# VH-VL binders against q8ixk2r445to577, part 16

Target 1, 133 residues: q8ixk2r445to577
Amino acid sequence: FFGMLQNKGLTDYCFDYNPPDENQIVGHQVILYLCHGMGQNQFFEYTSQKEIRYNTHQPEGCIAVEAGMDTLIMHLCEETAPENQKFILQEDGSLFHEQSKKCVQAARKESSDSFVPLLRDCTNSDHQKWFFK

## First folded at step 10 (VH-VL)

Design q99
Fold by ESMFold2, fold request of step 11:
Structure q99 (fold): chain C 133 residues (1-133), chain A 120 residues (1-120), chain B 112 residues (1-112)
Amino acid sequence: as target 1 above (133 residues)
Amino acid sequence: QVQLVQSGAEVKKPGASVKVSCKASGYTFTDYYMHWVRQAPGQGLEWMGYISPNTGNTKYHQNFQDRVTMTRDTSISTAYMELSRLRSDDTAVYYCARVRYSGGYPFDYWGQGTTVTVSS
Amino acid sequence: DIVMSQSPSSLSASVGDRVTITCQSSQSVLYNYNNKNYLAWYQQKPGKSPKLLIYWASTRESGVPDRFSGSGSGTDFTLTISSLQPEDFATYYCQQYYSYRTFGQGTKLEIK
């Protein structure tokens, strides 16, 4: 799967990655933004290693959640996917993070008007449902 | 044995375009990214961009963004680089080079190079 | 772009000499999470394609003689040829691959 990764509940919002320095993609938080497909900020690939790849950079960026955290942060992909970079995109659209055993949910970022994907206890909420466009 | 075989030398006039091919053999074509690098006479190496043969996704260096198109045909394991609106300073040897899918690796195999000469 | 600067631009040495070539990046190419430097060295002989010598700053590519070694971290890197052979006449390039790819300008090694 590849393309724009959209949220079912927060309609027309997609995973977006726009690091402040195009030469320093590591360590910044993935956000949600209105789906537009411009500038390749919203192009992701879901791989057979269960990675969500930021596929417009070489080396590839892979979404990770660091231990004890709930935020999705950009790391570099590695030959063997680290445990904190493994997600399962379920048939029902839920996006399950294996290491934490939590699901990715669309949420409003505190103290701002922006939205972000965060790990939360898994529910059947449409805010935890995702699909590629 | 891994091999990248490029199309033959080309002589072009300013304003024309050129399409260089790079045929891969000896490995699974879609397991590796294909990059293009050029080298003007007496100069160093200049990275132009890449294509994922699996997805067709591309990224071009800003210096070439408006003139280069990279494509591939997975049925014949061949990548292409087309450069349009040629200028005399596009005279160079153009190389394809592969990079492993999944991980941070350099170019392990290069094509033999294709000389493109742009002269009036 | 991450700018790569090599020194020297050219170098003359005799067979058997120990030679070093340095490379500096405009920003760190060390990936903190795996502690690897995304830095490679290539050899290019006249009329030929570049050949990979070293990657991750210090790992020799398969088939590369032991006399080639790489060292350094972060922004400063060195390629060393411990006992120069006649076949080592070439231009050497460093390349970062931490963010896309950029090459140093090259170091031309001439055998005296």
Scores: ipSAE 0.466, ipTM 0.825, lowest interface PAE 2.7, mean pLDDT 90
Fold by ESMFold2, fold request of step 11:
Formats: C-alpha cells, structure tokens, sequence
Structure q99 (fold): chain C 133 residues (1-133), chain A 120 residues (1-120), chain B 112 residues (1-112)
C-alpha cells in the first residue's frame, strides 16, 4: 500500500511529516494534518516488512516508536526492519505496533489545536482505524 | 546479469527538451530506486534526483526542480529523465544509476551514460 | 546539501606505491542508531561510468581487490590503495548518502 494514510474517526486527517529541514529527517514527530496530497509530506508506503516508509527522502525514513515512548518518530529504514519500526495494518484498519503491543490512535496534542498519532491500548475506536487513499 | 542500457547521444538547441531512457534488465525493476546523475565535460558528478520503484514518487535536486521530470514504465522496465528549457551548461553525460530498495546503499550499477550536447 | 571536499585534486604515483585520498563532509554522515557511516567511494576511468569500490565507509564491494580499503568516521574519511597497479589509473570520488546524495569533486590518480 502507498499514498495518504487517513484516519477513519478524525475525518479527513492524514499522516504528515514536515521536518524543520528536509535534509534532517531523523528524530522528528509524525503529525496528523488535513489530507491534501500536496508537497508529498503525506506520501507513505506500507511494506512487506511491516514498515511505514517515508519515501520522499533518500535513504527512506521509517516510522519508529522508541522504547518507553508513545510518539511516532522518523528513523532511517534498514535492510532488516528493526522491531520498533514494525506495524501491522490489520484488515479491520487497526495499526498495531508489534514491539509495544499497542495501536496507533489519532489524538489531540495536549493543550494544543494540533493532532498526532500516538500509541494507546488497542480498542475498536474509529480513531484507531487507518486506511490508504 | 544486471544491465542498465541508456538511449543514444543527443544534440539539442538551447530552449529545447531532451528525454533520456534507461532500460533495466537482470533484476526486478521495482526493487530498486532509479537515480539520475550528470557530469559536465571535465567536471565532477552532480546528483539530479530519483524515482521510487513501484509508486512513481519522485524527488528532484533544487537546481533541477522546475525543469526535470522523471518517469518510468514498469511494463518495459524503463526509466526516463526529461530536462526542459536546455541551456549550453546542460551539456553533459547523463547517467542512470540504481539504489537498492531499503536505501541505505550507494549506487551499485550505472548505465553507460548518454551524451547530451546543447549548442546553438 | 552536505558538501563533500576531497584532497588532493590530483596525485601522481608509481606502480607499487601506497596512496591515500581523503574526503571531508560538512556534516556528520554517521547514523547513530546503526553506527554506520553513509559514505561510498567510486572509481571512474575516462569514458566509463563510475564503479562502486567501498560503501559504509569501509565495506568493499564484491569483486573489489583487497588493496582498496576505506576508513574514517563522522566527517573525515580516507581511501587507501596499498599497492598501486597499472589498472588503478582513474578518478576517485567520495559520496555521502546520508541525506540525498552529494559527491566530492574527485581525485585524479595518475601513474608515473
């Protein structure tokens, strides 16, 4: 799968990656932004290695969750996907993070008007359902 | 055996466009990114951009952003680079070069190069 | 862009000599999470395409002779040819691939 990764519950919001400098993509947080398909900040690929790849950079970025954290941040992809970069996009639309055993949920950033994807205990909430456009 | 075979030499006038092809064989075309690199006479190598394997997604160096288009046709395992509004300083050898998917690798195979000459 | 600077720009040496070419990047090309330097060396002969010699700073590409070695980390890198052969007459380029791709300006190796 590839394209915009959209949330079912937070209507018309997509994964978005907009690092402060396009040449320094490692370590910044993935956000949710209104789906627009412009500027390639919202283009992702889900791979057979269970990665969510940001292919607008070379080498590719891969979404990771560092140990003990709940935020999705950008790492570089590796030939064999590290465990913290493995997600299962399930048939019901849930996006399961294998290492933490948690699901990706659309959430409002605390004390903010912005939205981010975060790891949370898995539920049937539409805020934990994702699909590619 | 991996091969990248490019189209033949071109002579163009300023203001024209050129489209260079790069036909791949000996591997699964969509498993590797295709990059384009040029080399002006007596000069070093200049990276121009790339196209993603099976998605068609592209990224161009800022120096070429508004003049270059990279495409591919997966049915014939061929990548294309088109450079428009040619200037005399676009005279160069243009190479295609592949990068392994999971892109922490350098260019492992290069095309033979296509000489583009821009003269009035 | 990460700027890559090579030295020397040209070098003359005899068959059997040991030669060293250096390369500096304007920013570190070390990826801390895997501890690899995203740095490659290429050889280019006149009229030919570049050929990969070394990647990840020190890993030889398959089929590259043992006399070629790479070293360095972060921003400073070297290519060493331990016993120069006649077929080694070429231009050598370093390249970073940590953030997109940029090449050094090249080092022309001439055999006396």
Amino acid sequence: as target 1 above (133 residues)
Amino acid sequence: QVQLVQSGAEVKKPGASVKVSCKASGYTFTDYYMHWVRQAPGQGLEWMGYISPNTGNTKYHQNFQDRVTMTRDTSISTAYMELSRLRSDDTAVYYCARVRYSGGYPFDYWGQGTTVTVSS
Amino acid sequence: DIVMSQSPSSLSASVGDRVTITCQSSQSVLYNYNNKNYLAWYQQKPGKSPKLLIYWASTRESGVPDRFSGSGSGTDFTLTISSLQPEDFATYYCQQYYSYRTFGQGTKLEIK
Scores: ipSAE 0.518, ipTM 0.837, lowest interface PAE 2.4, mean pLDDT 91
Fold by OpenDDE, look of step 10:
Structure q99 (fold): chain C 133 residues (1-133), chain A 120 residues (1-120), chain B 112 residues (1-112)
Amino acid sequence: as target 1 above (133 residues)
Amino acid sequence: QVQLVQSGAEVKKPGASVKVSCKASGYTFTDYYMHWVRQAPGQGLEWMGYISPNTGNTKYHQNFQDRVTMTRDTSISTAYMELSRLRSDDTAVYYCARVRYSGGYPFDYWGQGTTVTVSS
Amino acid sequence: DIVMSQSPSSLSASVGDRVTITCQSSQSVLYNYNNKNYLAWYQQKPGKSPKLLIYWASTRESGVPDRFSGSGSGTDFTLTISSLQPEDFATYYCQQYYSYRTFGQGTKLEIK
């Protein structure tokens, strides 16, 4: 699966990564932004290693969850995917983070009009359902 | 044995386009990115960009963004690099080189190179 | 782009000599999460494609003689040939692959 990773509940919003420095893609937060066909900041790939890969950069970026955090942060992909980079995109559309046992949910950023994907307890909410488009 | 076999030498006039092919064998084509690097006569190596074999997604160096197109045909394990609006300073040997599809590695195998000469 | 500054541009040496080539990156190519330096060294002979010698700054590619060694971390790296052999006279390039790919200017190693 690859392309735009769009949320079902938060209509027309997709995973978005736009680091301020193209030569330093590690450490910034993945956000949600209106889905658009321009640029490559919304191009992601779900791999057989259970990674959500940012395939726009070389080396590839892989979404990770750092210890004690509920945000999705960009790391570099590795030959063997670390545990904090493993996700399960389930048939029902839920995106499950294996290490935290939580689901990725589209949420409003506090004190902001922007949106971000956050780890939350798994529910049947459409805001926790994702699909590639 | 891993092999990257490129198409033959090209002679082009300014303003023309050239398309170089790179056929891979001896490994699973889709397990590696294909990068392109060129080298002007007597000069160093210049990275041009890459293509993802699985998705077809590409990224080009800004110096070539508006002139280069990289494609692949997975059915024949072949990558292509097309450079348009050729100039004399595009005269160079063009190389394809593979990179493991696993989080960032160097170029472990290279094509033999394709000489492209641009002259009026 | 991450700029790679390689030194020297050329040098002459004799068989048996110890040779050192340096490479500096404009920013660190060390990934803190795995402590690997995304730095490689290549050898290129006239009319031939580059050949990978070292990656991760210090790991020799398969088949590369022990006389080749890489060291360094962060922004400063070194390729060392402990005892030059006749087949080692070539041009050497450093390359970062921490962010896309950029090469040093190259070092031409010639026979004295």
Scores: ipSAE 0.908, ipTM 0.956, lowest interface PAE 0.5, mean pLDDT 96
Fold by OpenDDE, fold request of step 11:
Structure q99 (fold): chain C 133 residues (1-133), chain A 120 residues (1-120), chain B 112 residues (1-112)
Amino acid sequence: as target 1 above (133 residues)
Amino acid sequence: QVQLVQSGAEVKKPGASVKVSCKASGYTFTDYYMHWVRQAPGQGLEWMGYISPNTGNTKYHQNFQDRVTMTRDTSISTAYMELSRLRSDDTAVYYCARVRYSGGYPFDYWGQGTTVTVSS
Amino acid sequence: DIVMSQSPSSLSASVGDRVTITCQSSQSVLYNYNNKNYLAWYQQKPGKSPKLLIYWASTRESGVPDRFSGSGSGTDFTLTISSLQPEDFATYYCQQYYSYRTFGQGTKLEIK
């Protein structure tokens, strides 16, 4: 699966990554932004290795969750995917992070009008449902 | 064995376009990225951009972004690089080069190169 | 772009000599999460495509003689040929692949 990764509950919002420096894509947070087809910052791929890859950079970026955090941070993809980069996109649309045993939820960023994907306890909320468009 | 075989030499006039092909064999074409690198006579290597044969996604160096188009035909495991509005300083050998897993590796296999000469 | 600077641009040596080429990157090419340096070395002979010699700064590509070795970390790297052989006279390039791809300007190794 590849393309825009869109949230069901937060209508018309997609995974979005725009690092401030093209030569340093590691360490910044993945956000949610209105889905658009103009750029490459919303192009992601879910692989058989359970990675969510950011394909518009070389090396590819892979979404990871760092210890003690609930945010999605961009790392580099590796030949052997580390445990903190493994996600399961389930049939019901839920995006499950294997290491934390939590689900990715579309949420409002604290003290902000922006939105971000965050790890939360798994529920049946549409804000935890995702699909590629 | 892995092979990248490129199209033959080209001679073009300024303002014209050139399209170089790179046929891959000996591996699954869609599992690897294809990059393009050029080398002007007596000069170093210059990275131009890449394409994902699987998704068709591309990224070009800013020096070529307005003039280069990279495409692929998965049915024949062939990548293409088209450079338009050619100038004399586009005279160079153009290489396709394969990148291993996830683009986090260097160029392990190269095409033999395609000489493109731009002259009036 | 990450700028790669090689030294020297050219050098002359004899068979059997120990040869050292250096490469410096404008920013670190070390990925802190796996401690790998995204740095490669290539050899190119006239009229031929470049050939991969070293990757991850110090890992030899398959088939590369052990007289070739790479070292360094972060921004400073070195390619060493312990005992130069006749077939080693060529141009060598360093390359970073931490962010897209950029090459050093090359080092031409000629026969003295």
Scores: ipSAE 0.902, ipTM 0.950, lowest interface PAE 0.5, mean pLDDT 96
Fold by OpenDDE, fold request of step 11:
Structure q99 (fold): chain C 133 residues (1-133), chain A 120 residues (1-120), chain B 112 residues (1-112)
Amino acid sequence: as target 1 above (133 residues)
Amino acid sequence: QVQLVQSGAEVKKPGASVKVSCKASGYTFTDYYMHWVRQAPGQGLEWMGYISPNTGNTKYHQNFQDRVTMTRDTSISTAYMELSRLRSDDTAVYYCARVRYSGGYPFDYWGQGTTVTVSS
Amino acid sequence: DIVMSQSPSSLSASVGDRVTITCQSSQSVLYNYNNKNYLAWYQQKPGKSPKLLIYWASTRESGVPDRFSGSGSGTDFTLTISSLQPEDFATYYCQQYYSYRTFGQGTKLEIK
């Protein structure tokens, strides 16, 4: 699976990554932005290693969850995917983070008009449903 | 047994386009990225960009963003690099080079190079 | 772009000599989560494609003689040929692959 990773509940919003420095893609937060289909910042892959890969950069970026956090942070992909980079995109559209046992939910950033994917307890909310477009 | 075999030398006029091919064998074409690097006569190596044969996704260096197009034909394990609006300073040897998926890796295999000469 | 600077640009040496080439990156190419340096060294002979020698700063590619070694971390790296052999006269390039790909300007190793 590859392309834009779009949320079902938060209509027309997709995973988006736009680091301030293209030569340092590690450590910044993945956000949600209006799906625009222009590729680069919104192109992601779901791999057989259960990574969500940002493949518009070399080396590839892989979404990770750091200890104690509920945000999705960009790391580099590795030959063997670390546990904190493993997600399960389930048939019902839920995106499950194995290590935290939580689901990725589209949410409004506190005190902001922007949106971000956050780890939350798994529910049947459409805000926790994702699909590749 | 991994091989990258590139197309033959090209001679072009300024303003023309050139399309170089790189046929891969000895490995699964879609399991590796294909990068392109050029080298002007007597000069160093310059990275141009890459393509993911699996997805077709590309990324070009900004110096070539508006003039280069990288494509692939997975049915024949071949990558292509087309450079348009050629000028004299595009004269160089152009290489395709393989990069492993997952994790950052260097160029482990290279094509033999394709000489492109741009002259009026 | 991450800029790679090699030193020296050219070097004359004799067979049996110990040769050292340095490479400096404009920013760190060390990934702190796996402690790997995304740095490679290549050898290129006239009319031939570059050949990978070292990756991850210090790991020799398969088939590369033991006399070649890489060291360094962060922004400063070194390629060492412990005892120069006749077939080692060539141009050497460092390359970072922490962010896309950039090469040093090269070091031409010539016979003294």
Scores: ipSAE 0.917, ipTM 0.958, lowest interface PAE 0.5, mean pLDDT 96

Design q99
Fold by ESMFold2, look of step 10:
Structure q99 (fold): chain C 133 residues (1-133), chain A 120 residues (1-120), chain B 112 residues (1-112)
Amino acid sequence: as target 1 above (133 residues)
Amino acid sequence: QVQLVQSGAEVKKPGASVKVSCKASGYTFTDYYMHWVRQAPGQGLEWMGYISPNTGNTKYHQNFQDRVTMTRDTSISTAYMELSRLRSDDTAVYYCARVRYSGGYPFDYWGQGTTVTVSS
Amino acid sequence: DIVMSQSPSSLSASVGDRVTITCQSSQSVLYNYNNKNYLAWYQQKPGKSPKLLIYWASTRESGVPDRFSGSGSGTDFTLTISSLQPEDFATYYCQQYYSYRTFGQGTKLEIK
């Protein structure tokens, strides 16, 4: 799969990555932003290794969750996907993080209009449902 | 045997465009990104950008993004680089080079190079 | 861009000499999570395309003679040819691939 990774419950919001320096893509948080399809910030590839790959950079960025954290952070992709970079996009649209056994949920940052994807206990909420468009 | 075979030399006038081809053989074309690198006479190597043959996704170096277009035809395992509005300082040898789709590797195979000369 | 600076720009040496070429990046190319330096060395002979010698700073590409070795980490890297041979006349480039690709300006090695 390749395209914009959109949330079902938070209508018209997509995964977005816009690091402050394109030479320093590692370690910044993935956000949710209104889907627009302009530029390269909202295009991701879901690979056979269960990676969510940001390939507008070389070497490619891969979304990871560091141990004990619930935020989605950009790492570099590797030849064999590390366990913390493996996500299962299930038939029902849930996005399951294999290592933590949690699901990706669209969440609002406290006291702001900003939205981010976070790991939460898996539910059937539409805020945990994702699809490529 | 992995091979990257590029199209022949070109002579162009300022303001014209050039389209260089790079035909891949001996490997699965969509398992590798295709990058383009140029080298002006007597100068070093300059990275121009890449295309994913698998998805068609591209990224261009800022110095070229207004003038370069990279495309591919997966049915014939061929990548293309087109540079428009040519100037005399675009005179160079243009190389294609591949990078594993899995990332984290440098260029392991290069095309033979295509000489582009821009003169009046 | 991550700027790569090579030294020297050129050198002359005799067959059998030990030769070193250095390369400095403007920022670290060490990816801390896998402890690999995303740095490569290429050899280019006149009229030919570049050939990969070393990647991840110190890993020799298959088929490259063992007289070629790479070392260094972070921002400072060295290519060493332990016993120079006549076929080693070439220009050598370092390249970072931590963030896109940038090359050093090259080091022209002439055999006396």
Scores: ipSAE 0.439, ipTM 0.820, lowest interface PAE 2.8, mean pLDDT 90

